# Ledger of designs, part 1: VHH binders against Probable carboxypeptidase X1 (CPXM1)

All scores and structures are predictions.

Target 1, 162 residues: Probable carboxypeptidase X1 (CPXM1), of Homo sapiens (Human) (q96sm3r113to274)
Amino acid sequence: TGCPPLGLESLRVSDSRLEASSSQSFGLGPHRGRLNIQSGLEDGDLYDGAWCAEEQDADPWFQVDAGHPTRFSGVITQGRNSVWRYDWVTSYKVQFSNDSRTWWGSRNHSSGMDAVFPANSDPETPVLNLLPEPQVARFIRLLPQTWLQGGAPCLRAEILAC
Structure headers, positions and changes below count from the first letter of each chain, unless a header shows other numbers; Kabat numbers aren't used for antibody chains.
F, E and O are the ipSAE of ESMFold2-Fast, ESMFold2 and OpenDDE, as the mean of both directions, binder to target and target to binder. V2 is 0.75 times the mean of E and O plus 0.25 times the DockQ between their complexes.
[cut] marks letters that were taken out.
The coordinates of atoms that the task and the answers printed are left out; those that the model quotes come from them. Centres of patches stay.

## First folded at step 4 (VHH)

Design p12 (from p1 with G99P Y105F; framework vhh_enristomig)
Fold by ESMFold2-Fast, scan of step 4:
Structure p12 (fold): chain B 162 residues (1-162), chain A 118 residues (1-118)
Amino acid sequence: as target 1 above (162 residues)
Amino acid sequence: EVQLLESGGGEVQPGGSLRLSCAASGFTFSSYAISWYRQAPGKQREWVSTIYSGGKTNYAESVKGRFTISRDNAKNTLYLQMSSLRAEDTAVYYCARHPSGSYAFDYWGQGTLVTVKP
C-alpha cells in the first residue's frame, strides 16, 4: 500500500510550496531540500544539496504544501550533499495540518506519544520511514530532533503520497 | 579581527613528512569547522581536508591515508600531519574557516609553502 512520490525530486512540487522555519542562506533554502539534489556552483555562488536551518533556530521545521488534501504515507530523507562538510538529521518528528496553523503529530501506535523516526547516518543513503498511520492533510512538516554532532540540521527529502 | 596564520612549511624530500600549523584568533575556535586548502603554481585552489567542531574529519581522495588533520581547541590551533609526500603535494597550504551556519568559507590565512624537492 505504498503511495508514489509526491514530487520534490521530480520538481512537480514547485519551490513556492516548500517552506522552512529558517535557512542558513538562499543556497540552503527549502527549495534545496529535494531528494537527490546535488551541490553545485552557478554564477559564482556556491550552493549545496540540502535545506539547512540557521544555527539560531531552536525549533527547525521543513514544510511541504501539497496544495489539496493528500494521503501522506511515508518520508524519505538524505543528508547534505556537499564537497565542504558533513551534515545530516539523525531523527525527526512529522506533523500535519489542513490550514498551516493547527498541527497534529504522527503518533507511535504502541505508546500513543509522538513518533520519532530514526533518520540518516551518512549524507547520501536514502532512509525511508513509513508512517504508522497514513494521514490525510494538505501540509506536512518534518521536525528535526537530533542531527550530526557538531553539524547543522540539514536534509533532502521526498514525500510518499496519494 | 579574525586571523588565521599558517606555519610549518618548508622543503622535504619525496617520501618525507611535515606538520603544518594554523594559529587562530578573533573567534571561538572550538565552534567552527576549519579546512586545509592548497594551491600549486598556476593552478586553482584545491580542498585538502576538513575537521568539524565535533572532531569528525574528511579528506580529499588524493591525500587520504597520507595526511591527518587534527585540532587543539585549548591552543586554538589546527594541524596537518603530512606523510609520504610526493612532488604533486608541492603547493602553498592555507587554512580556511567555515562561517557559522554557512556553506561558504569566509576567512583564509596567508599560506605556508611546502616544496617536495626531487
Scores: ipSAE 0.000, ipTM 0.134, lowest interface PAE 12.4, mean pLDDT 84

Design p2 (from p1 with Y105F; framework vhh_enristomig)
Fold by ESMFold2-Fast, scan of step 4:
Structure p2 (fold): chain B 162 residues (1-162), chain A 118 residues (1-118)
Amino acid sequence: as target 1 above (162 residues)
Amino acid sequence: EVQLLESGGGEVQPGGSLRLSCAASGFTFSSYAISWYRQAPGKQREWVSTIYSGGKTNYAESVKGRFTISRDNAKNTLYLQMSSLRAEDTAVYYCARHGSGSYAFDYWGQGTLVTVKP
């Protein structure tokens, strides 16, 4: 069974623990990559419901710092919640680190190659991927591999950890 | 040059209906999500409805079941069919083109006034 949520949706994981390779804007920064976060709709709102990498980012990643060694067991993703456009990641890889400098990937047990997780096909439906082998690490990264044609790699996420 | 022009506003009795239009020019209309917003005197702008490029629609709870948003991509025109109008629906209605990135809207129309006389 899945482990409990780490706390992206509940805000137990603070904004300072979320980082990304790039962001299109502050309103699409890593702090916006939380499961079920919603687009701004009020007068003066300048933010959307997702993290989105810049168009020129050839190797996008979304990172969570758990603050201490943590057993990561699964990932939940959604696409961008927006009144502006559709964007969602269709596949991603997962990496782990103890120091945010040296990374190792989640692997497919049968092939020994990096696991590629199929992700979203619409903006709102959560997709759960259980890791083939749970990993103990301080940091976890999601690395979008493919996304909606003509769109940007955008996601909302939650991490399952025990 | 991007332009949005609203029309169809007017005075109507409670329970009546009106159809608003927003004529768009200067961009590929079919590629953008377009919204209706409204602003009553002395109030902040309120989101009413959005239609996405793929045809999906969303509505504010206050208008759900009474208003229908639609688009005609061949005519570059957005519509808002309003039914069962209430005094609370009295406002200037605005059409807004959605941008990308941190900016919610990159272009707004000038608005059309709807007055529901109690």
Scores: ipSAE 0.000, ipTM 0.143, lowest interface PAE 13.2, mean pLDDT 84

Design p3 (from p1 with S100K Y105F; framework vhh_enristomig)
Fold by ESMFold2-Fast, scan of step 4:
Parts: structure tokens; sequence; C-alpha cells
Structure p3 (fold): chain B 162 residues (1-162), chain A 118 residues (1-118)
């Protein structure tokens, strides 16, 4: 019951609709930020299971273009799937836009402050966060606020929308 | 040259079972994630299931518990075991390969028709 997955995991949302503030490498780009994606060798190249921001990126964000006004109701996140290291986001904020230029944040409707969602504590377990107030917009961004000490902001995600 | 060939479609009654196969050639099969998609008459294309190079699997909610995706890397073959079939499962089923370093599709098979009718 509720809004179904938008299509990051199912590939209904194409790679061209995923963007990020930065990425450590092609194999850790925004197209790798899909729920349940796995690390591995593909056609001789090494790819890991997550989007990961660059070390110097002070304000990382992961963006999904739904293509048209869409009612966003929730977010599911996982950490990085890797045999080499641990990385996961421990908290994030959510922003919305209709034009990818002007953004507004998800608010805690009781306090009126930006909602900060507690996220992952391990690489694999999915964590669902329902938005306090579903928002109609074309674009949604996840903004990592904290992540594993000594690690990088890395995530895999799915968006719940209708 | 890359090729994906589906087989195993046919007509079954509600509650029946079918096993679809996708024979792959022209690439290192074990290194790629492969998905099943379907398109019912008059409807949009729908994702059914994915199996990743490492063996992990994912399913659409509509088929979870009824369909099982598997791969045999020694035979370069992908399978979809379908059970408890419903009229709503009637569709052309496609095998699709994910692109290098991407989960967008770069090759599709020709499709195999599954018809569930009383």
Amino acid sequence: as target 1 above (162 residues)
Amino acid sequence: EVQLLESGGGEVQPGGSLRLSCAASGFTFSSYAISWYRQAPGKQREWVSTIYSGGKTNYAESVKGRFTISRDNAKNTLYLQMSSLRAEDTAVYYCARHGKGSYAFDYWGQGTLVTVKP
C-alpha cells in the first residue's frame, strides 16, 4: 500500500536522469547509486556498488529527475556494496525542485526546521524514511549530512513516488 | 557479436507454470547483470526481475514469490521460472543485458510470448 518505487532499482529511471555533485570515479558515479546494485567486474572494468562523492566535496548531493511533476513520499537507502571497504551515509536531508535551480527542503512540520533523516548503519540493510509531507516536484535530491567516520558519503537509493 | 535469444513461451491455464530461457552469446556472460522485462498488450513495458553478475536477485512486487530468476554461467543461459501464473502475466517477455559500467540496457532479445488463459 502507498506510493510505489519510482524506478532506480528497476532501471525505469535511466542513467541520464541521475546526477551528483561529484563522484570519486566512473564506477562510483550517480548511475551506480541504485538500490541493490552490486560491486563487480563488468567487461574487464572494476565497478563498485554505490555512488560515492569525491573527498573534497564539502556539500555532496545525489539527484533524481523524475521527468515530470511527481508526488515524492519516501526514500530508501543502503550503504556501499564492496569487498574492499565500508562506506555509508548515516544522515541526510532531502530537497525538491521543479527546474533544478530553485530548491526547497523537506521540513519537519512540527518544528518547521529541515528534516534530517537517520540513514544507514551497515552497507546492506535498506532503511526507509517516509517524508513528513509528500511533495510534488520534478527533481529530488538527497544531501548526505553525516557518514561513517573515516569513510566517504556513499549510498544506493530508491525513491517512493506517485 | 552480442546476441540474446529467448525461448520457452507458450499458452498455459491460470495456476500453471512455465520456464523461460535466454541463451547468450558474443560476450562474457558471467560478467554482466541480466534482466527480464515484459510488455502486455496495450500496456507499458514493465520490469520483472534482475540477476546481477555476483548472483544477487531482485523482483518486481507483482511477481515476488511466484517467479524465480537464475543463471547458469557454464551454459551462458538465464532462466525465469514462472509459477502460479495469472491472466495479468500475459505478455511478451524480453531478456535484456545491462551496459558496461551501467544498469541501462544495451542489448535486447526478440521476446517470447506467454499467454495465460482459461
Scores: ipSAE 0.000, ipTM 0.177, lowest interface PAE 11.9, mean pLDDT 85

Design p34 (from p2 with T50R; framework vhh_enristomig)
Fold by ESMFold2-Fast, scan of step 4:
Structure p34 (fold): chain B 162 residues (1-162), chain A 118 residues (1-118)
Amino acid sequence: as target 1 above (162 residues)
Amino acid sequence: EVQLLESGGGEVQPGGSLRLSCAASGFTFSSYAISWYRQAPGKQREWVSRIYSGGKTNYAESVKGRFTISRDNAKNTLYLQMSSLRAEDTAVYYCARHGSGSYAFDYWGQGTLVTVKP
């Protein structure tokens, strides 16, 4: 059965539980990779609406620490919300870990190879991918495989978990 | 003319302490959030700490508990008190002003070098 959102959008998952392989700037850090986050806030603390990896990061990943063993069942992604730029991830892989050091991938049910999930084709429309087999782990990573040509790997996400 | 000028960098041994300053001019300092960033040779720029106009602070996990950001609005000056310094803290440190609009930062200082050397 379907699990509820873990809490990236609702802020139940704190910024300290979000990590990434790299970020272009603080305003595009992993704490900005929350579903439906928007660019710009009043009061001089203004950020853009996504996590974006550094342009030359050859192996980008976005990581969520659920804090304890958790059943991960799905992933929702969006592209970057920005006034000036178009950026979105077009495919990604998913990995899990209990210790953030030893990782195993979500696998295609038939082939046994790593599952590659088709993702976004615009900045705003959420795309849901249900995992072929829910996994119990503490950590989940999204690993962008492809993204908009001429753009950067940027995403906003929510995790479905129980 | 908006200007941010960092000072206080230097050489220190591991476990030592330094206090960095950022002198601001050309704007109403008390109205802006300001961050410290650092960049090690050959590495990307890394956010270190932020202080809001109201005094709330945030820290990167790598420096939490070791660094303290503060501000003196009467002197238009931002501070970063660094303690328990490690070789990995070696970098040029920059202060940056948070802007208005869709950008996180609109002005940057020129930087001050911190070298942690055994």
Scores: ipSAE 0.000, ipTM 0.097, lowest interface PAE 12.6, mean pLDDT 85

Design p35 (from p2 with T50S; framework vhh_enristomig)
Fold by ESMFold2-Fast, scan of step 4:
Structure p35 (fold): chain B 162 residues (1-162), chain A 118 residues (1-118)
Amino acid sequence: as target 1 above (162 residues)
Amino acid sequence: EVQLLESGGGEVQPGGSLRLSCAASGFTFSSYAISWYRQAPGKQREWVSSIYSGGKTNYAESVKGRFTISRDNAKNTLYLQMSSLRAEDTAVYYCARHGSGSYAFDYWGQGTLVTVKP
C-alpha cells in the first residue's frame, strides 16, 4: 500500500496551507487547486475548478504546506474543470522545502537531472506520478513546465504523503 | 482582436422558427464556453442558453424544449435554433464569450433583433 492522500480533496489541508506564485483571479486561486473540485455553474459564479497562474507568470508554482515534516511519495493532477474553457498542465517538476525559502528538486536517479513528470492531456482524467525517491519535507511545490497550447497553466492536485 | 458577430434575426409570426448565428474570430473558439443572452425593451439582459467547450448545454426554463444551442468548432460558429416562438421572445439576442475567473463574460457581440408579431 502506498501513502494516503494528504487532504487537498478532503479539505483536511486548509486553504491557508495552499499558495501559488500568482493566480489569474481569486476564483482561480490556489484554494481552487484541489483534486476533483468543480466549476461554478450558476449566475454570479466567478470561480472555476482549478488554480491558474497569471498570464505573465514566467515561473509558475503551486505550493502545499503539510504543516510538519511529511514523507511525500506521489502527486495526482487533473486539468481545469470549467464551463468556460480548456486548460491543463502537460508536464511539471516537483520541489521540496523545510522553510519555504531553500528548495531542492525531485531528481531522476539515472540522469541526475530534475525529474520532469508527464501530466494531463484532458481536463478530468487524474494522472498519478510516484516520486522516484520519496522526500521528507514540510512544503511541496509543483512547477508547471509545459501546458496546453494557447492555454494557461492550470491544475487540480492531490499529494500522497505519510 | 476578439470579435463576436450575431446574425439571423428578423420578424416572425407566433409559432414560427428562426436560426441565429454567432461568428467568432480572434481566439481559439473550441476552448471557450459561449452563451446566448437576450434583452427585451425596458428589461435587463437575461440568460437564454450556454454551450461549454466539452459540448454540454444548459437552458433557461423559459426556452427549454423550444430552443437548441449548438456549435461548429470547424467554422468558429455558435447557433441558436428557435422554434415555437412567442411574443415574449421578442428581444435583441447577444452571444457572449465566457471569461475566466473574475470575469463572467469578457466579450459581447453587437446583437441581432428578433421580433415576434402576429
Scores: ipSAE 0.006, ipTM 0.193, lowest interface PAE 10.1, mean pLDDT 86

Design p36 (from p2 with N58Y; framework vhh_enristomig)
Fold by ESMFold2-Fast, scan of step 4:
Structure p36 (fold): chain B 162 residues (1-162), chain A 118 residues (1-118)
Amino acid sequence: as target 1 above (162 residues)
Amino acid sequence: EVQLLESGGGEVQPGGSLRLSCAASGFTFSSYAISWYRQAPGKQREWVSTIYSGGKTYYAESVKGRFTISRDNAKNTLYLQMSSLRAEDTAVYYCARHGSGSYAFDYWGQGTLVTVKP
């Protein structure tokens, strides 16, 4: 039995607990990186359905503060929900911290090297990755490694935690 | 009760400058991203600029290099310094506190009118 959703989709996790290395605009900020969030539909709507890093961000990351030590067991990701363009992350790494300063990575059990999780292949289908070793920490980061060629690293996420 | 109160609007000549202020109350100002939006007569509301709680700023392409957003967390006040004003900058300017999930959770001020004279 896995852990339940932490609360990105349900808004139980507030916007103040979501951070990112960069954002293309407010409408693509970390608060928009919530599972199943939807794009605006008109030219006056300056928000889209994802967090997206700046095009020039060489080391993008999306961060969730659980507020207290929490057992992280899995990650669900989607691509960008948009009526204007396609963007999705195709692989990512996961890091954890208790103080937001010292980070350790999720590791492959057999090799001891950083785990690289295959992610999305379309904008809407959620992809679940169970962590090989659940980790107890306050903070979790998703670090996009690859994304749609010609696009930007964009994602929507939910965290499985207890 | 969350409140946002804009001020500093008025009439100005093309090429002139104005500084808008937004006084916030009823919430922990330092914890929220706050934006400036504008709406010209007969047009939809248009995003102008956003400043995050950590100080990171973003600008609409139409105002980039001419407008500067800033905040003073000790005074619970948001600012928009506008320079090189153009006729197309004529609009009611609003500040907005952004919630999560969608703009449906935003709190808006009453607006302040900026008119760039012919």
Scores: ipSAE 0.005, ipTM 0.179, lowest interface PAE 10.8, mean pLDDT 85

Design p37 (from p2 with E61D; framework vhh_enristomig)
Fold by ESMFold2-Fast, scan of step 4:
Structure p37 (fold): chain B 162 residues (1-162), chain A 118 residues (1-118)
Amino acid sequence: as target 1 above (162 residues)
Amino acid sequence: EVQLLESGGGEVQPGGSLRLSCAASGFTFSSYAISWYRQAPGKQREWVSTIYSGGKTNYADSVKGRFTISRDNAKNTLYLQMSSLRAEDTAVYYCARHGSGSYAFDYWGQGTLVTVKP
């Protein structure tokens, strides 16, 4: 890809630009879904190395607001960095929006159906997925489709964009 | 000159309601996620609720269905509507601005005391 990281790992994208459908706790909120973030504790709160959806969330999503129309070209994901358990997303879909209300999906150009990206198989190894067709939009969502058997949908991410 | 100022605490009977406010100044309020935390006597600080810049909300399991977080960006004010209050909700309640990075909160208010009398 020709597009650089948007800035989840570097913190160029502020916490206020990250949202999710749900979170198990504040310490597993969308602000923790940054590539290479590490587990930790602060002031008695559990801060672990991932965003994790609530167990009852049937349609989990992790959202990034780029702040302006942006060309999204790829996604990098990792699983949860934790001293307590293993969790990672094994496949996800990607959606885009200009207003955070109307969404369209990344599609497989041969089938015309929503693209399903194979993701992680361990907590730490980054997996890069290039989008079949780069999309210009303000918002991007990752929608976990499958995850570790007996685990929860947890991820860390970076977005490639220009 | 970032400032967060909580208000609205007081004494209430079990089953009662209170509304807490957090007045923000010195920054672009609408751009930040802000959380409510509480600290009961002799206990560690506990997360209660977060509202993100886009309006999405999240709650601790102990308060789901009883508390509602909201924001008024025109007034630079955060609210916590508390209902069905229990003795275990007795605590000093703090609002906290999420830091520019994911590793820390950068500003905390001074807190407002909520006492639920058995």
Scores: ipSAE 0.007, ipTM 0.238, lowest interface PAE 9.8, mean pLDDT 85

Design p38 (from p2 with T50A; framework vhh_enristomig)
Fold by ESMFold2-Fast, scan of step 4:
Structure p38 (fold): chain B 162 residues (1-162), chain A 118 residues (1-118)
Amino acid sequence: as target 1 above (162 residues)
Amino acid sequence: EVQLLESGGGEVQPGGSLRLSCAASGFTFSSYAISWYRQAPGKQREWVSAIYSGGKTNYAESVKGRFTISRDNAKNTLYLQMSSLRAEDTAVYYCARHGSGSYAFDYWGQGTLVTVKP
């Protein structure tokens, strides 16, 4: 796929267009879920390098509002950048919406079931997943399915869109 | 349930050495940064050292070069090797698990007393 980054890493997508099902703290909110964002290092730094859902959130999701109908073609994810602990999502599903109320999932063409994308195995290495079929929608959600045992789902992301 | 249990404290003469241990249970030890803190009678709790999940270490200036923090992830145990001990090192020593972000600590141990007597 040849679509460029939507703008999570570049900040073209503003913080107000990022939402999540939950966050462990403000410093791990959806605005921290940007590709290559970095952790704070000192005792006064109350932010870390990822969005992280609360531990009790059974159905976590990370949402991007592209602001207008947009052709989504791929997703890049990283784990949590932190000097404090390891966390990364190991698999996720993708959903789309035009109104943030009714959602449809990315499907596996062969099985007809929801596509489950294998994701990260370390905190830093970006993993690209191209969508089986690009979708036109205003909103895209990433839905962590599995993550490092003993932690919460945490990620940094970029979306490929045109 | 998350538990941290310190041990290894005792009485030593100035210039002596001690090794403190902190036994962790109830969580994935290797995923967390853990710090040592100390508190002398009537004083505020003071940060001593940290070891991060990836093995990086950091030290307060007052102990740099004298104390060494280490971890054994297979044993779920944190260590503090203390050398060249001074009277001012007399305190109850605590291990603390880092929570979200660099500042928050969500679990603390009961402490182990170190007394440096001339």
Scores: ipSAE 0.007, ipTM 0.256, lowest interface PAE 9.0, mean pLDDT 86

Design p39 (from p2 with K56R; framework vhh_enristomig)
Fold by ESMFold2-Fast, scan of step 4:
Structure p39 (fold): chain B 162 residues (1-162), chain A 118 residues (1-118)
Amino acid sequence: as target 1 above (162 residues)
Amino acid sequence: EVQLLESGGGEVQPGGSLRLSCAASGFTFSSYAISWYRQAPGKQREWVSTIYSGGRTNYAESVKGRFTISRDNAKNTLYLQMSSLRAEDTAVYYCARHGSGSYAFDYWGQGTLVTVKP
């Protein structure tokens, strides 16, 4: 049976538990990478509905610290919520760690190689990927592999964990 | 380098029509909402119309039914088709790219003058 949401959308996971390899701006930082978060609508709103890596970040990652060993079972992603532009991740890999320094990847159960999860094709529709083998770890990272051509790797996420 | 270049302005009589173009370069045009603004002599810039990346459009009340905004993503070009022009439409017209987040990505073109006079 699947695990419940960890708490990115509900804010049970605090902003301090969310990190990323880079961000385009504070308003597109990892604290904005929460499922169903919404963009600003007014002139002068300096935030949008996603985490977005910098354009030149060759190895982007979005990280969640669960605070203690946690059984990760799935990932839900959305693209960027914005009235101004489109961006979404089209595929990603998942990694785990107990110390945020040594990482191991989620693997495809058939091939034994790193699992590549197909992700979003629009900004709003949530896409669920169940991990082939649930992993017990403190940290989980999402590593965008491909994204909308000409866009940036941007996402909103929720983690299924227990 | 982000660039926006407006063209198509000129003199026209009341009731006439004009089509403005804005050629964009230096960014992924199809991913951005782009707006038209105008500035009449001695007045502040006012918003005219916006077309979003998904094709949704909005118009200022003063231009609804008279102006049509459109885009050609293959040509990286924004258009404003103006009809039933009035003396009050006389202004320099600018296209602008809006961003979000901590960086306000408001890039403006140099403008193109539209003069409506009998």
Scores: ipSAE 0.000, ipTM 0.125, lowest interface PAE 12.2, mean pLDDT 84

Design p40 (from p2 with S53T; framework vhh_enristomig)
Fold by ESMFold2-Fast, scan of step 4:
Structure p40 (fold): chain B 162 residues (1-162), chain A 118 residues (1-118)
Amino acid sequence: as target 1 above (162 residues)
Amino acid sequence: EVQLLESGGGEVQPGGSLRLSCAASGFTFSSYAISWYRQAPGKQREWVSTIYTGGKTNYAESVKGRFTISRDNAKNTLYLQMSSLRAEDTAVYYCARHGSGSYAFDYWGQGTLVTVKP
């Protein structure tokens, strides 16, 4: 069901509400994981357009704090906007929490296993995944499962929520 | 001056093949990653493929297995071998040099038209 964007692209969600398991550099931190953010050519930003996990991070995650209980209904992702290389997440899982300590996953309700969402196949085209069952929680995490071979997981995102 | 000049476009039937070339001049070709992009009539520009200085290649999912990017550093030339062409491959194809800093791409060619007629 269609909830509006939470506000990663619009900056309604502040940088302090974005966290990640790791980042390759400050310029590839979670604050850079906003839908449609650019590498600097279009908006004057000198950093690449994406959050990218550190290469050693075996269990990467990108987290959004909605600030209060929120009904999460969907996720939009893009790959990295970069002058140097192409990187994109090709599949991810989604987790939720009310306290950032105990997490539960989005499930495929017919199988009971964690849902794995197919994601991007190029750097720019946004891919929408509607959650099979919308969840009410304060925090949402995206957990890259696979990504373009030879690289690290990188993404830009927006969350659909009400 | 830096120049990129595409050639090899033309009209083909579905299932046909074409080889595009991009002749580069005015810079050290072997030092830059180069990409192919395309823009279909009335559509946004889309990325097709990239080849990096070390020979690593990436492809858009829509062309993977059908297109092959390659480079000849001695000739300062980039190639795109296209096979199993489809009507949806109809577009102007551009080569673009990757920038080394804040610019996404420093230079673009003028494009070469590929028309796949059903």
Scores: ipSAE 0.000, ipTM 0.098, lowest interface PAE 16.4, mean pLDDT 83

Design p6 (from p1 with G99V Y105F; framework vhh_enristomig)
Fold by ESMFold2-Fast, scan of step 4:
Structure p6 (fold): chain B 162 residues (1-162), chain A 118 residues (1-118)
Amino acid sequence: as target 1 above (162 residues)
Amino acid sequence: EVQLLESGGGEVQPGGSLRLSCAASGFTFSSYAISWYRQAPGKQREWVSTIYSGGKTNYAESVKGRFTISRDNAKNTLYLQMSSLRAEDTAVYYCARHVSGSYAFDYWGQGTLVTVKP
């Protein structure tokens, strides 16, 4: 609630502040995991419109470094923008850290267990998930839990933060 | 004033090795992600590998396990160690600077030719 976009879509958050557990290719690297980014089709572009984890990555994650303690309030995700195939994450968990080494998860308020956020069902429609309780931390990770059957964990994201 | 200069290309037999270098000048090299790309005659440009400012690396599936990207920030130089070379690796190899805060590239080198002949 109430916090503006952190700056993945606007490029205010630089590529060096985006990391991932793995990537299928450079054109599907964490720098491509920005909300509304589009597949590149000109001049031999190798860029597709998403971050995609490597097929063998059992525990994929996409990480944003806000650079300083930041109140994270929400996450917006899209699937892969591509002319070649369909891929999207259908559910994910969220983790936070102050040092990128010690992580804690977003919790479901009623059960006290890790929150699992339902995500996308198509490549383009943005899905907003407000965190049950906003968290102050420097780093935020999105951890795909499920994705399109026969596809790969791919996403584009924006973080709501203040 | 930003410049990228590739070197180290040449002719090699299948199964051989080559090391390519990319000398950078005119910018703070350590702050940028730099990629290797290649273009074979009559084909589209293909991404090969990227090394990020923090040292993380990514590779195209076709070269993973055979090629190693590295950087020497003190020398402003990017390297690509190529082993187990195949005829399909024949191409002009380019280094490219990733635009800070963007997914685009703003500077490309002139390229260095690698020819793998049986």
Scores: ipSAE 0.000, ipTM 0.133, lowest interface PAE 13.6, mean pLDDT 85

Design p9 (from p1 with Y103W Y105F; framework vhh_enristomig)
Fold by ESMFold2-Fast, scan of step 4:
Structure p9 (fold): chain B 162 residues (1-162), chain A 118 residues (1-118)
Amino acid sequence: as target 1 above (162 residues)
Amino acid sequence: EVQLLESGGGEVQPGGSLRLSCAASGFTFSSYAISWYRQAPGKQREWVSTIYSGGKTNYAESVKGRFTISRDNAKNTLYLQMSSLRAEDTAVYYCARHGSGSWAFDYWGQGTLVTVKP
C-alpha cells in the first residue's frame, strides 16, 4: 500500500509551501504546479495549468514543504494544461531535505546512481512514479532533466506521503 | 528510409517574406511533431518553431508574430512562412523530426539557406 496524496491538488498544501528555481510568469509560478489545475485567462494575463521554469534556468526545480518530517513514497506528474501550446517534462530526478539547504537524491537501490524517473508524453495523462526507497524528510524537490523539445520544463504534480 | 528535404530558401531584402518547405517521406508524417531550427554563420543551432501532431504550435520569442509554422498532412509537408525578415534571420534553416516523447531528434534535413541583405 502506498501513502495518500499530500495535498497539492486539494490545496491542503498552501501556496506558501510551494517554491521553484524560477518561473516564466506569475501565472506559471509554483502555486500553479498542482495536479489537475486548469488553464485560465485572467484580465490581461494567461494563467495556464502548470508551473513553468524560465527558459534560461539551467537547473530547474519545483519544491514542496510538507511542514514536518514526512514519508515520501511517490510522485504523480502531468504536463501543462493549455489551449495555447504543449509543454511537459519527460524525465526528472527527486531530492529531499530537512532544512532546505542540504539535499540528498532519490537513488536506484541496486546501482546507487541517481534515480531518473520517466515522466509525461502528453499534457493530461497522470504518470505515477513510486520512489525505490521511500524517504523521511520535510522537503521534496522535483528536478526536470528533459522535456518536450520546443517547449519548456512545465509540470503539475501531486506527492504521495505519510 | 526516413527523409526530410528543405526548400524555399534564398536572398531577400529586409522586411521581405519567404516560405520554406520541408518534404517528408518514409514515415507517418501526421503522427510526429516537427520543428524548424536555424544556424547562423559562426553560431550554434537554435530552435525556431514546433508544430505538434494535433496542430498546436510553439515559437521562439525572436520570431513570434513574424513567422508561422503549418503542416499539410495530405502532402507530408511542413511549412514556415517568414515575414518582416531581418538581417538577424540570416541562417541555414533545418527541419527536424522529434523522437518518441524525448528531447532527442531522430532525423534532420540538409537545410536551406536564407540570406537577408539590404
Scores: ipSAE 0.000, ipTM 0.167, lowest interface PAE 14.2, mean pLDDT 84

